# Designs tried in a protein design chat: VH-VL binders against q9fz32. Part 44

Target 1, 221 residues: q9fz32
Amino acid sequence: MALYCRDTLIIIFQKLTVADLARASCVCKVWNSVATEDDLVVSAFTAPWRIKELVGRPASVSFWRDNGIWKFAISHRICRGDSVTSLAVKYAVQVMDIKRLNNMMSDHGIYSRDRLLIPISNPEILANTTCYVELDKYAKREVAVLYLEGAPKREQPVPGTNQQSNLSADGKRRLIESLRRSMQVDDGTALYYLAIAEGDPRSALSEFSADLRWERQAGLN
Below, E stands for the ipSAE of ESMFold2; O stands for the ipSAE of OpenDDE; V2 stands for 0.75 times the mean of E and O plus 0.25 times the DockQ between their complexes.

## First folded at step 22 (VH-VL; framework fv_ogalvibart)

Design qa1 (at its last look DockQ between E and O 0.60; V2 from the best seeds 0.00; counts 0 for: pae E 4.1 > 2)
Fold by OpenDDE, look of step 22:
Structure qa1 (fold): chain C 221 residues (1-221), chain A 124 residues (1-124), chain B 107 residues (1-107)
Amino acid sequence: as target 1 above (221 residues)
Amino acid sequence: QVQLVESGGGVVQPGRSLRLSCAASGFTFDDYDMHWVRQAPGKGLEWVAVIWYEGREKYYADSVTGRFTISRDNSKNTLYLQMNSLRAEDTAVYYCAREFGYSSDYYEGYMDVWGQGTLVTVSS
Amino acid sequence: DIQMTQSPSTLSASVGDRVTITCRASQSIRSWLAWFQQKPGKAPKLLIYRASSLESGVPSRFSGSGSGTEFTLTISSLQPDDFATYYCQQYDDYPLTFGQGTKVEIK
């Protein structure tokens, strides 16, 4: 009977990890209602890192499911003289991790960027800090961003601008090829899922994965 | 068809210089990072150098640092390897390779296309 | 530098055999591992990327597994065309490094 009391559940759930909250949310409706509370989820997400405050909310619930150190990044404003090498040394991280995190490809010149996301090697840097949940247009993912020099200036580009429309023909081709490879499908199928996803490759992959799961459940494969 | 063709190999004396070229075709050359990989006769593969698509970022193996220079001319779709102060241990087949990086979720960074290689022999 | 160690150096097998090649990294490389096939006098050919992703056009009898420091390439049923030298490569960090290679030869 005690496990149905909301107050009791809150007390218990405050001690749970994000993963455990996710599991708890599947038990029953009452547990779901408590386990999905924003404050509990945020607390569970920030607590392992001793983050003081998390500003912003992700668009996707899947953001919370991954609470690894790779979810966080330092915002580095690019200065004259900066190189990926120099930044790697400065922040004691691998060059390839910087490259991967920022998707350093030809679509956007490295040096045309205003900032680079820097992976975090030492989690202690997050302690008692404020992190900002942002959709980075280059990383193409939601990241909890740490600003070492202060709060971000509000003029950060609104994540919602359909940057998908400005892909060069080559960019589109590469995207399709990437999807094709990732999905292990033909070009037509990749294009189909990309269309359904309104040009978002992540959504396309998600939809494809969902369909595969459905097919498996239905015994069609 | 995507193709890489190496050239410039030959026999040289120790201490001399040699410049290798890799001609790319069938793809947008300036969109890709490019690598040199070498293989000594009867031995395994050894990574030599990489140049990123913009041409500003370059990385080298320790064995060639200070002696080799990787460069590219995107207008000519050509990758280069300037090899100075050549040593006997530099004798190898030199391959150019394209790095595939694009992914919907993250940058990949694996070598998907290779040339047929060009032989460099350093001997007295 | 990340050292890659393959085992065995040489493997004798027959057509139809299941073949397994192991690659170990000196440190965690997560899943940033590729497998290459090389035939004599030819350039290496990519087989597997990201430890387990099959490159387009590569037969399904090839598979990769592993993460962190231990990786495996498996050929489920060896074909005549599969006699070659195989290399693992880490692309987690510079310098990129290869294993010493595994020669698969006919028994």
Scores: ipSAE 0.838, ipTM 0.956, lowest interface PAE 0.5, mean pLDDT 90
Fold by ESMFold2, look of step 22:
Structure qa1 (fold): chain C 221 residues (1-221), chain A 124 residues (1-124), chain B 107 residues (1-107)
Amino acid sequence: as target 1 above (221 residues)
Amino acid sequence: QVQLVESGGGVVQPGRSLRLSCAASGFTFDDYDMHWVRQAPGKGLEWVAVIWYEGREKYYADSVTGRFTISRDNSKNTLYLQMNSLRAEDTAVYYCAREFGYSSDYYEGYMDVWGQGTLVTVSS
Amino acid sequence: DIQMTQSPSTLSASVGDRVTITCRASQSIRSWLAWFQQKPGKAPKLLIYRASSLESGVPSRFSGSGSGTEFTLTISSLQPDDFATYYCQQYDDYPLTFGQGTKVEIK
């Protein structure tokens, strides 16, 4: 049948959004095989923004679920005299959105960073550009970043040590509370995932998300 | 237990200055952005100012900009509000509040812990 | 500045009543909205964050809903401890702003 032919499916699926590709991947084995092809997924992710090239691959498959503007950011090199207020004006964005995107908290100020992620106020800046999929060490999230002054010449340093080992009792409690709220689970469940992730909140969320995906797939009948 | 205790309120004449303090205990103070919120007698809540955890970034309500200065001493677990050029409309209970912001996906920003307040009365 | 308007300003209700309080923003604040309870002579207490998430230790009879510009706090069955003034507060951007308050009184 034509709807089971790989070449025909590729032609059809090349026109789909990321949401429609996700739906198509659930139909059958042949559709799943085609809808999850890396080239097709990347094309669907980048096409609405007319991005020329996306370099790198995310660690989490969930990255591809949504290609809304919040998945993208400008990587701004911090210069002497920069303030969050001046950058918010420069890029026409809200101060609080800079704060949220960069997960601003203790131990890391604006001048403790080499670069700051800037939300994108005008999506047209993405057109005909190369974006890089990165896990930002301060924001602790995967983003597709745009470098306005050229491609990255080297990988940025990853700070620190095992966060569980270096955290105070109050810091660990704050992490557990945040995980509980993010995961919508009780304290015991949050502690379990934090423990198997050796105190790393990102790994804990990744393992919880993977467990939920497995449970959904097993229960999709 | 987590606690915020304000002090430094009192009766003062218009045009004078006061400094409020907020002593924090039961948590790692320098992990948190801190706010001042005020409430005139019989009136609603008015946000006054925020200072970020590192002490550099500060934002103010228009009603106090240029007259009030928020600051913090993380070594003493203390938040401050320097109030200059006080006016009758500054009469209020002043609350210290902690902002919860940590998240693995995004920064939150809601105020989760409040002190009991200190009264400032500006009158002749 | 983002103006927050609460309705009603005062509400009379009996124990057991379902109470709804609305809060409207002058522009979209997405879901960056908190609800606070304040009793006379006391500091405000956080009830709801991010429009609908219940703070730890808050009774389940409290719930929040809404997004964009219109938000609702609901108390499903009013208890004697719930007679207080309630404030919404946006934290979408600075300056942070509160609604003017809704006083819930015994009918």
Scores: ipSAE 0.294, ipTM 0.715, lowest interface PAE 4.1, mean pLDDT 82
ESMFold2 (binder alone), look of step 22: mean pLDDT 92; pTM 0.942

Design qa2 (at its last look DockQ between E and O 0.03; V2 from the best seeds 0.00; counts 0 for: pae E 11.7 > 2, placed apart)
Fold by OpenDDE, look of step 22:
Structure qa2 (fold): chain C 221 residues (1-221), chain A 124 residues (1-124), chain B 107 residues (1-107)
Amino acid sequence: as target 1 above (221 residues)
Amino acid sequence: QVQLVESGGGVVQPGRSLRLSCAASGFTFDDYDMHWVRQAPGKGLEWVAVIWYDGREKYYADSVTGRFTISRDNSKNTLYLQMNSLRAEDTAVYYCAKEFGYSSDYYEGYMDVWGQGTLVTVSS
Amino acid sequence: DIQMTQSPSTLSASVGDRVTITCRASQSIRSWLAWFQQKPGKAPKLLIYRASSLESGVPSRFSGSGSGTEFTLTISSLQPDDFATYYCQQYDSWPLTFGQGTKVEIK
């Protein structure tokens, strides 16, 4: 009987890992309703790393399935003189890991980009920090991004920003589906562009088109 | 000597599943990204899938997305391709290939070593 | 996807001939191009990587040139062992893509 009380479940589930929450969500409807609560999932995701705050939400629930260190990355704005090698040294990571995380086929690809995601070698850097859930267009994945120099500029849409607050969940889903079809991309990508466009689908399409053009010119696609 | 040996090919009916294996030897398997490439009879080469050295990242050709799964067991030095919902157009010789890999300062992504291939025939 | 187009599809030549095969990319792939040789019933063999770098063990009569969207494989003096199908492949971006192939046959 005690396992059907919502409050009791919350107390218990607060002690669970993300993976265990996922399993709990499959037990029954009552458990599902509690185990899928946003605050509970976020807490379970951030707690192992002592992250202070997680901003944004992933488009895919699969994001939560694995909270390994590889889910996190440092955002590094590329400066003149940077190389993948120099950054590897700077952040004490492997060149290969940087390249793979960013889907870089060559070291020279760095010059066509504004930022690189840097894998995290020391999890202690995440302690008491704010991380931002982002879909990185080059990595083609959702990543919890750490900014060492401050909050991301508005130009990097964080999935789930409040400006889409006026659309029903169903409306949002339909919009994402529409954009997905129009852009011929996955849900995550569609959501990314929608976020950049502050919820305007036309602007989202425009941004997507611009990026495609840029990528084509840059030989990135 | 670096060697790749594919196995698991055969004749299957449409809609069925088949699992291919590629046994690697002569190099540190877990340091290299691995590919599947196929070639239909009398046709050109078609890239199928890639898996990172650690198995974390996978990419597929659109033609096989949702049907094929690339995986690896680094403890066994083996690459796999699970093929589900097979179609006639999947008929091909399937090759596994190794990327050149990491050099002192950078990773090279070209395929330097190929297996002999294994034939998959999908027919009614 | 980056489309790779080879020309010609078939080339008839004699031993000792200079052979040139062209590969065009639908967009710039910089220098991330490889050339492969394939003989009937055999796996592809890497000849050239990074557009112009000769793979170890490949005869010096093979050479690659080009950057951006146009690339060329040259065989300076065709040998009997060179009759095969050749493929270009870009590894600039996912998905990886091959040219349709060029069959070099004996005249």
Scores: ipSAE 0.019, ipTM 0.575, lowest interface PAE 6.3, mean pLDDT 87
Fold by ESMFold2, look of step 22:
Formats: structure tokens, C-alpha cells, sequence
Structure qa2 (fold): chain C 221 residues (1-221), chain A 124 residues (1-124), chain B 107 residues (1-107)
């Protein structure tokens, strides 16, 4: 019958949702072969949002089975003074949705990471854009991310190291532990503030305190 | 196993202050956002405040903003509510509640475990 | 602020009855809704999260449904232990808000 002709199946499957395409892939070997073609799957995944290009390959085939809005996110580069509250206001989203999307628990703070996922409040921002498939270690899921500032480029290493870095690995570990206890944060957050303070724990605490004050004021908006 | 025990309730005059405590055990306190919820006698539940796991962010109901302060001491596994400028309408049972976080899949943020409450009566 | 409205305020029922309690939100809360049971003098107990997911240890006669602005808690066959007050609560956004409660009384 005509349902076994590959050209006919391609025309039919081009009109299917990602969910219907996944169901079609379970029917028989011919249908599976057509329904799992990369071009067709990517097109079905991106078409409802009018995304121009999706870059990268997911590790999990189940990634393609759901293209609801929660599969997509803005990848926001964390800047000095950012808080979940200020970002919720900036992007017109709910604080709890940011927490949910990023799986925010005690061992994953905003300042322990370089970027934070922001939920899509207006799906129109996806139209005519390039999204990137990424595994977010903190959210523990693969997400199609949008970079509003453009795709990240690999920065070349800057020569040089910390001045006066004569401490042993054990001495540096003790500094990090002291900072973690003083600020009540994870290792990643302590390292972030220590890095921007150029290894000075007093300056790291000062920077942390300043960021907390800004977060409190932003939370009043 | 998982326990939340509130204390510090009592009878207090209007305009005065009171501090509630909630002792937590049976779970890793530092992993969870914590809430206060109150219930006036014979009335329904009213959410009061939330504090993040690390104490850095706090949110309040409009009815208590500027008068109540939520805080936590993670080294003592204790949640606090400082209540200033108390009014008769603050009379309620105050519950401490733990927020659920599902780190292996998706963080949801509902309150799954409650304490038995401590009564605050604001009366002349 | 998201207003949560429960219906009915009071419900009289017999053991074995099918009981339905409804909850309406003033704006969409998607599926971020929880149901609690509270007995006199006791703390609230979580029954349902994410509108329809049953909390561990809660009897299967309890079920939840709905999304957006309208939600339902159903007790398929009322038991003596189920006479209590039930609250819905949205956790879509702060401030968190509760419905006014539905008291289920013995007929």
C-alpha cells in the first residue's frame, strides 16, 4: 500500500507533532526509519516556535518527544549584583519558575554557576533564533537554550596567575572552608567570591555582603 | 523521623514583640527553603513568609511586611520568626513548614512537612 | 496576589459517599496546586501535589485533577477518618495563597 512508500511517508510525517512522530516510529521498520530521520525530527521540534536553527545533538533520544515551552530557556550570564528576584523582574517571570527550571537546592546556588536558565515567558522571542542543545549539570536535563547576547565563544586563556599564591593546596582548602562557613554557601559560590576578590577572604566577604544588600533591595520591588 | 517543633508562643500585649523558633531534625535542614504559615482561631490558613535554604532571600505576606522578620541558623537547624508591633489580628497558631525539593528531576516547591504549631495570643 | 476560592464551604456526607471539592484560582496557576487535610487541633497534612500527584502514604481513594484555574479533589469512598477540613493552596508564585477551606462533616 502507499503507506510503505518512503517519499509519501516523508510528506505525511512532515505535518506531525513531535509526539505523533514518536508514536509513528513504533509502528513498523519502514515508519521507524522515516520518523527518526534527523532533519524531520528537528523540523518537527522547532516548527511550532519558528526557531531558525537548533545546534547540537542531545544524548537522549527522549529529548525530541516533548517540545513544550519548558524544553526551552534563555541562558543568562550571571552579572555582578544579579539575584533570582532581580532576574524574575527583568525577564517578567516567577521566582519559583526560575528555581524549578534550575533545580535550585542548597548545593546549587546562583553564584556557583556562570549562567542561569530563565523560563520563556513570551514564546515569540524564540522565533527566527538559533537555539543550542545543552546538558545543564545543575538542572540535570537537556535544554534548548537561547543566548540573547549571541552564542558564547571560547575565550582564550589569559596568561598569569594569582599574586602571592604561596599557599599549599591544604592551605587553600582551609581558606575555602572558612569562607564557606562564614558565608553559609557551597564550594562553588565561595570560590566565585574568592576569585573576584583575588584570593583575599576579607574582600570576598565584603563582595558577598554587598551582593546580599542588593538582593534584599531588589526583593522589595 | 522528620520533625519540626515550634516554640516561643504565648500571650503578649499589642505593640510588643515575640520570637518564634522551629527546631528541625531528621533531614538536612540546609537543603530546604522554610515557611511560616498561621491560622487564626476558627479560621483558614494564611501563608506568612519563606526563607531560602541559605538565608539569602526572604518573602513576606503583605499583612506582615515591615513587622515580621524570618531568619534561620543552619548551624543549629533552627528557623525563626521575629514578630514586632504585634496586633490583635496576629493571634493565631503559627506553623513551621518544610518545602519539598526534588533534586533528581524537577524542583517543585510545595510544603510537605508541617510542625504542630505554637499559639500566639495578642491581647490586652 | 492569586485568590483561591473553594466550593462548597461545608459538605455533609455519609461513609461510602463520593465527595468532590472544587478550587478556583483568580488566574492560571498551571498545575502548581496542593491539597491539604486538617483535623481539629492538628497540623495540615499534604495529600496531593502538582494538582494530581498523590503524596506517599496517602490512601488511593484520594485523587486530584484539573489545571489552569479549576481543580478538583475527589474522595472516591468516604471513610470515617476523612471527616476534616480540606484546603487547596497554589504555589505558582509568591505570595502563596490558600483557599478558605471546605469542612467535610458526618451526615
Amino acid sequence: as target 1 above (221 residues)
Amino acid sequence: QVQLVESGGGVVQPGRSLRLSCAASGFTFDDYDMHWVRQAPGKGLEWVAVIWYDGREKYYADSVTGRFTISRDNSKNTLYLQMNSLRAEDTAVYYCAKEFGYSSDYYEGYMDVWGQGTLVTVSS
Amino acid sequence: DIQMTQSPSTLSASVGDRVTITCRASQSIRSWLAWFQQKPGKAPKLLIYRASSLESGVPSRFSGSGSGTEFTLTISSLQPDDFATYYCQQYDSWPLTFGQGTKVEIK
Scores: ipSAE 0.005, ipTM 0.495, lowest interface PAE 11.7, mean pLDDT 80
ESMFold2 (binder alone), look of step 22: mean pLDDT 91; pTM 0.927

Design qa3 (at its last look DockQ between E and O 0.07; V2 from the best seeds 0.00; counts 0 for: pae O 6.4 > 2, placed apart)
Fold by ESMFold2, look of step 22:
Structure qa3 (fold): chain C 221 residues (1-221), chain A 124 residues (1-124), chain B 107 residues (1-107)
Amino acid sequence: as target 1 above (221 residues)
Amino acid sequence: QVQLVESGGGVVQPGRSLRLSCAASGFTFDDYDMHWVRQAPGKGLEWVAVIWYDGREKYYADSVTGRFTISRDNSKNTLYLQMNSLRAEDTAVYYCAREFGYESDFYEGYMDVWGQGTLVTVSS
Amino acid sequence: DIQMTQSPSTLSASVGDRVTITCRASQSIRSWLAWFQQKPGKAPKLLIYRASSLESGVPSRFSGSGSGTEFTLTISSLQPDDFATYYCQQYDSYPLTFGQGTKVEIK
């Protein structure tokens, strides 16, 4: 009765490690169903580090099977004057661990990057934080990242602007100015349409045109 | 066939300078970090320096810091070691070595291919 | 800097013998250890990476084990081609460092 009841299994499985959940998922259909539930898997993954929230879903189920410290990283926005050596000192980590985490080899010099993954040297920084599951194109891995400056603005892949990295502050300024001139609006309005268009200027213009058409139909100018 | 060929070794007096070259072939040179490793006659191996694939990062052993400069010319597939203020302790066979990482999903960082070495003798 | 210490310095053995070489690190290097073979007048050749992974083309009689601070290289049945000097090398952090070497000689 009790070992086949979902509510009872949820209570029991909430206390299991990622390894024990994997074992439980092999017992029977009912246990498999409960042991593979997203909420339980996320809870088992995050509990050893006391992470408050994990945002996003990985493409690979194998992501959940190992919650060692290398699955987590700080996402550092690269500034003028940064070097791998200076960042290793700043975050109290080894240079070679930055190299390993980021796969600092092929393809990285071709595409340039805006952010660098920093290994976690003190796991306590993860406690009571929100981490984001991201596929880092340069590191070629899915990683749960922490943003020390706060949650990033939502972004979508767009051709030629942030397929490989986030749009830089100068790039965003030039894009906003271009949209402002094209739409004949202020910076705040241009930012609004760029945000709802996920950073795509063609989509931003399309949304603006549609909203203007709606106002004309409604008799407002 | 992956190949590394060192040149530029010779006999020099203490305090003088020497420049070593390593010609690379059979692989995409600018995808790989490159190292210099030396071996004094009858002694073990000593790591000297590394330069990363794009030339941005360079790291040196304490024994050579401030005196040696590692560099690379990716257009010529060539690694260099500029050795200044040479000392008798710098007498060694100098090897260039390739760091493996390109053909692995996980970055490894071990040296997989070595050249034949070039002898540097520092003698008054 | 991480000091690597090999034992023994010299080892006399016969063809067919099982040979074990030990390498100790002055601090944990996790599993970032490589083993190299060097013959007289030649450059070193990689045998083992990541403490226990066999490099492509290396005979299966070679094996590596260990983690943290203590590591071993084992040759299960020594062949004539295996008389050489063997080096361990940590690649956990810069500066990279080698053990002093173990020479395996014919009895």
Scores: ipSAE 0.395, ipTM 0.767, lowest interface PAE 3.4, mean pLDDT 83
Fold by OpenDDE, look of step 22:
Structure qa3 (fold): chain C 221 residues (1-221), chain A 124 residues (1-124), chain B 107 residues (1-107)
Amino acid sequence: as target 1 above (221 residues)
Amino acid sequence: QVQLVESGGGVVQPGRSLRLSCAASGFTFDDYDMHWVRQAPGKGLEWVAVIWYDGREKYYADSVTGRFTISRDNSKNTLYLQMNSLRAEDTAVYYCAREFGYESDFYEGYMDVWGQGTLVTVSS
Amino acid sequence: DIQMTQSPSTLSASVGDRVTITCRASQSIRSWLAWFQQKPGKAPKLLIYRASSLESGVPSRFSGSGSGTEFTLTISSLQPDDFATYYCQQYDSYPLTFGQGTKVEIK
């Protein structure tokens, strides 16, 4: 009987790992309703790393399948003089890990980019920080991103950023659906462009179009 | 010569477990992501799972999530698929495939090399 | 999930014919599309990657085109060795998905 009480379940589930929550969600409808609560999932995801806050939500539930250190990355804005090698030294990571995370074949590719995701070697860096869930177009994956210099600039797509705060949950959903249909992309991609456009759907479409043009010119399309 | 060889297939009863292996040779195994793809008799291809080169990231099809586990031993150049709670619908030829990564400075990720496959039959 | 729909399911043709197979994605996959050939009792063989790039060792009579949601595989002049089942696959996002296949058979 106690296992059917929502409050009791919450207390128990607060102690579970993300993986255990996923398993719990398959037990019954009642357990599912509790185990899939956003706050519980986020807490389970962040707690092992002592992350203070997770901003944004992934488009794919698969993001929550594990919370390994590889789910996290540092956002590094590329500056003059940066090389993959210098960054590897700076952040005490392997060159290959940087390249793989960013889908880079050549070290020279760094100069065509505005930022690189840096894998995290020391998990302590995540303690008491704010991480942002982002879809990175180069990594082709959703990543919890740490900004060492502060919050991401408005240009960084953060799903669920406050600028959409004025839209009801339903309004947001409709907007995302509209963009998804217009762009013929997945929800994550639509959210990405909406975020970089600061919630403006027209600007989002424009950015998307620009990226498509770029991809075509680069021979990626 | 680049080669993948699957093994471990056979006939099993529903609810039982089976472990498949894929032996890789002719290339640096630990540099490549690896996939399992299956094909039911007379049917099309279905992606099953992927594991990254270092084994840290794994993804599964919904149809096998919670039942199948993909793993690898890079020291042995071997890919594995642990299949638990097998169902009749899991009956298929199971292929391992290598993912080719980089072209023109970008990681693409397409399956360029396949094994011959191993047949798994789940029947009462 | 991205659904891949091939057309036609079956195609009867003669040696020397131009053959075209289409693949439609439920959403844009950009150019992350591969084409595979499979013969009975054999593993799939990669023909085309990135929608239009010919895999090494594949005859030039094979070509791929398209982007976004519409893709085509063309065999300019069908050879006896080309009678097989062909599959498109998106590798834009997980889960990876295949088309249902197109069987090219002799007329």
Scores: ipSAE 0.021, ipTM 0.575, lowest interface PAE 6.4, mean pLDDT 86
ESMFold2 (binder alone), look of step 22: mean pLDDT 92; pTM 0.941

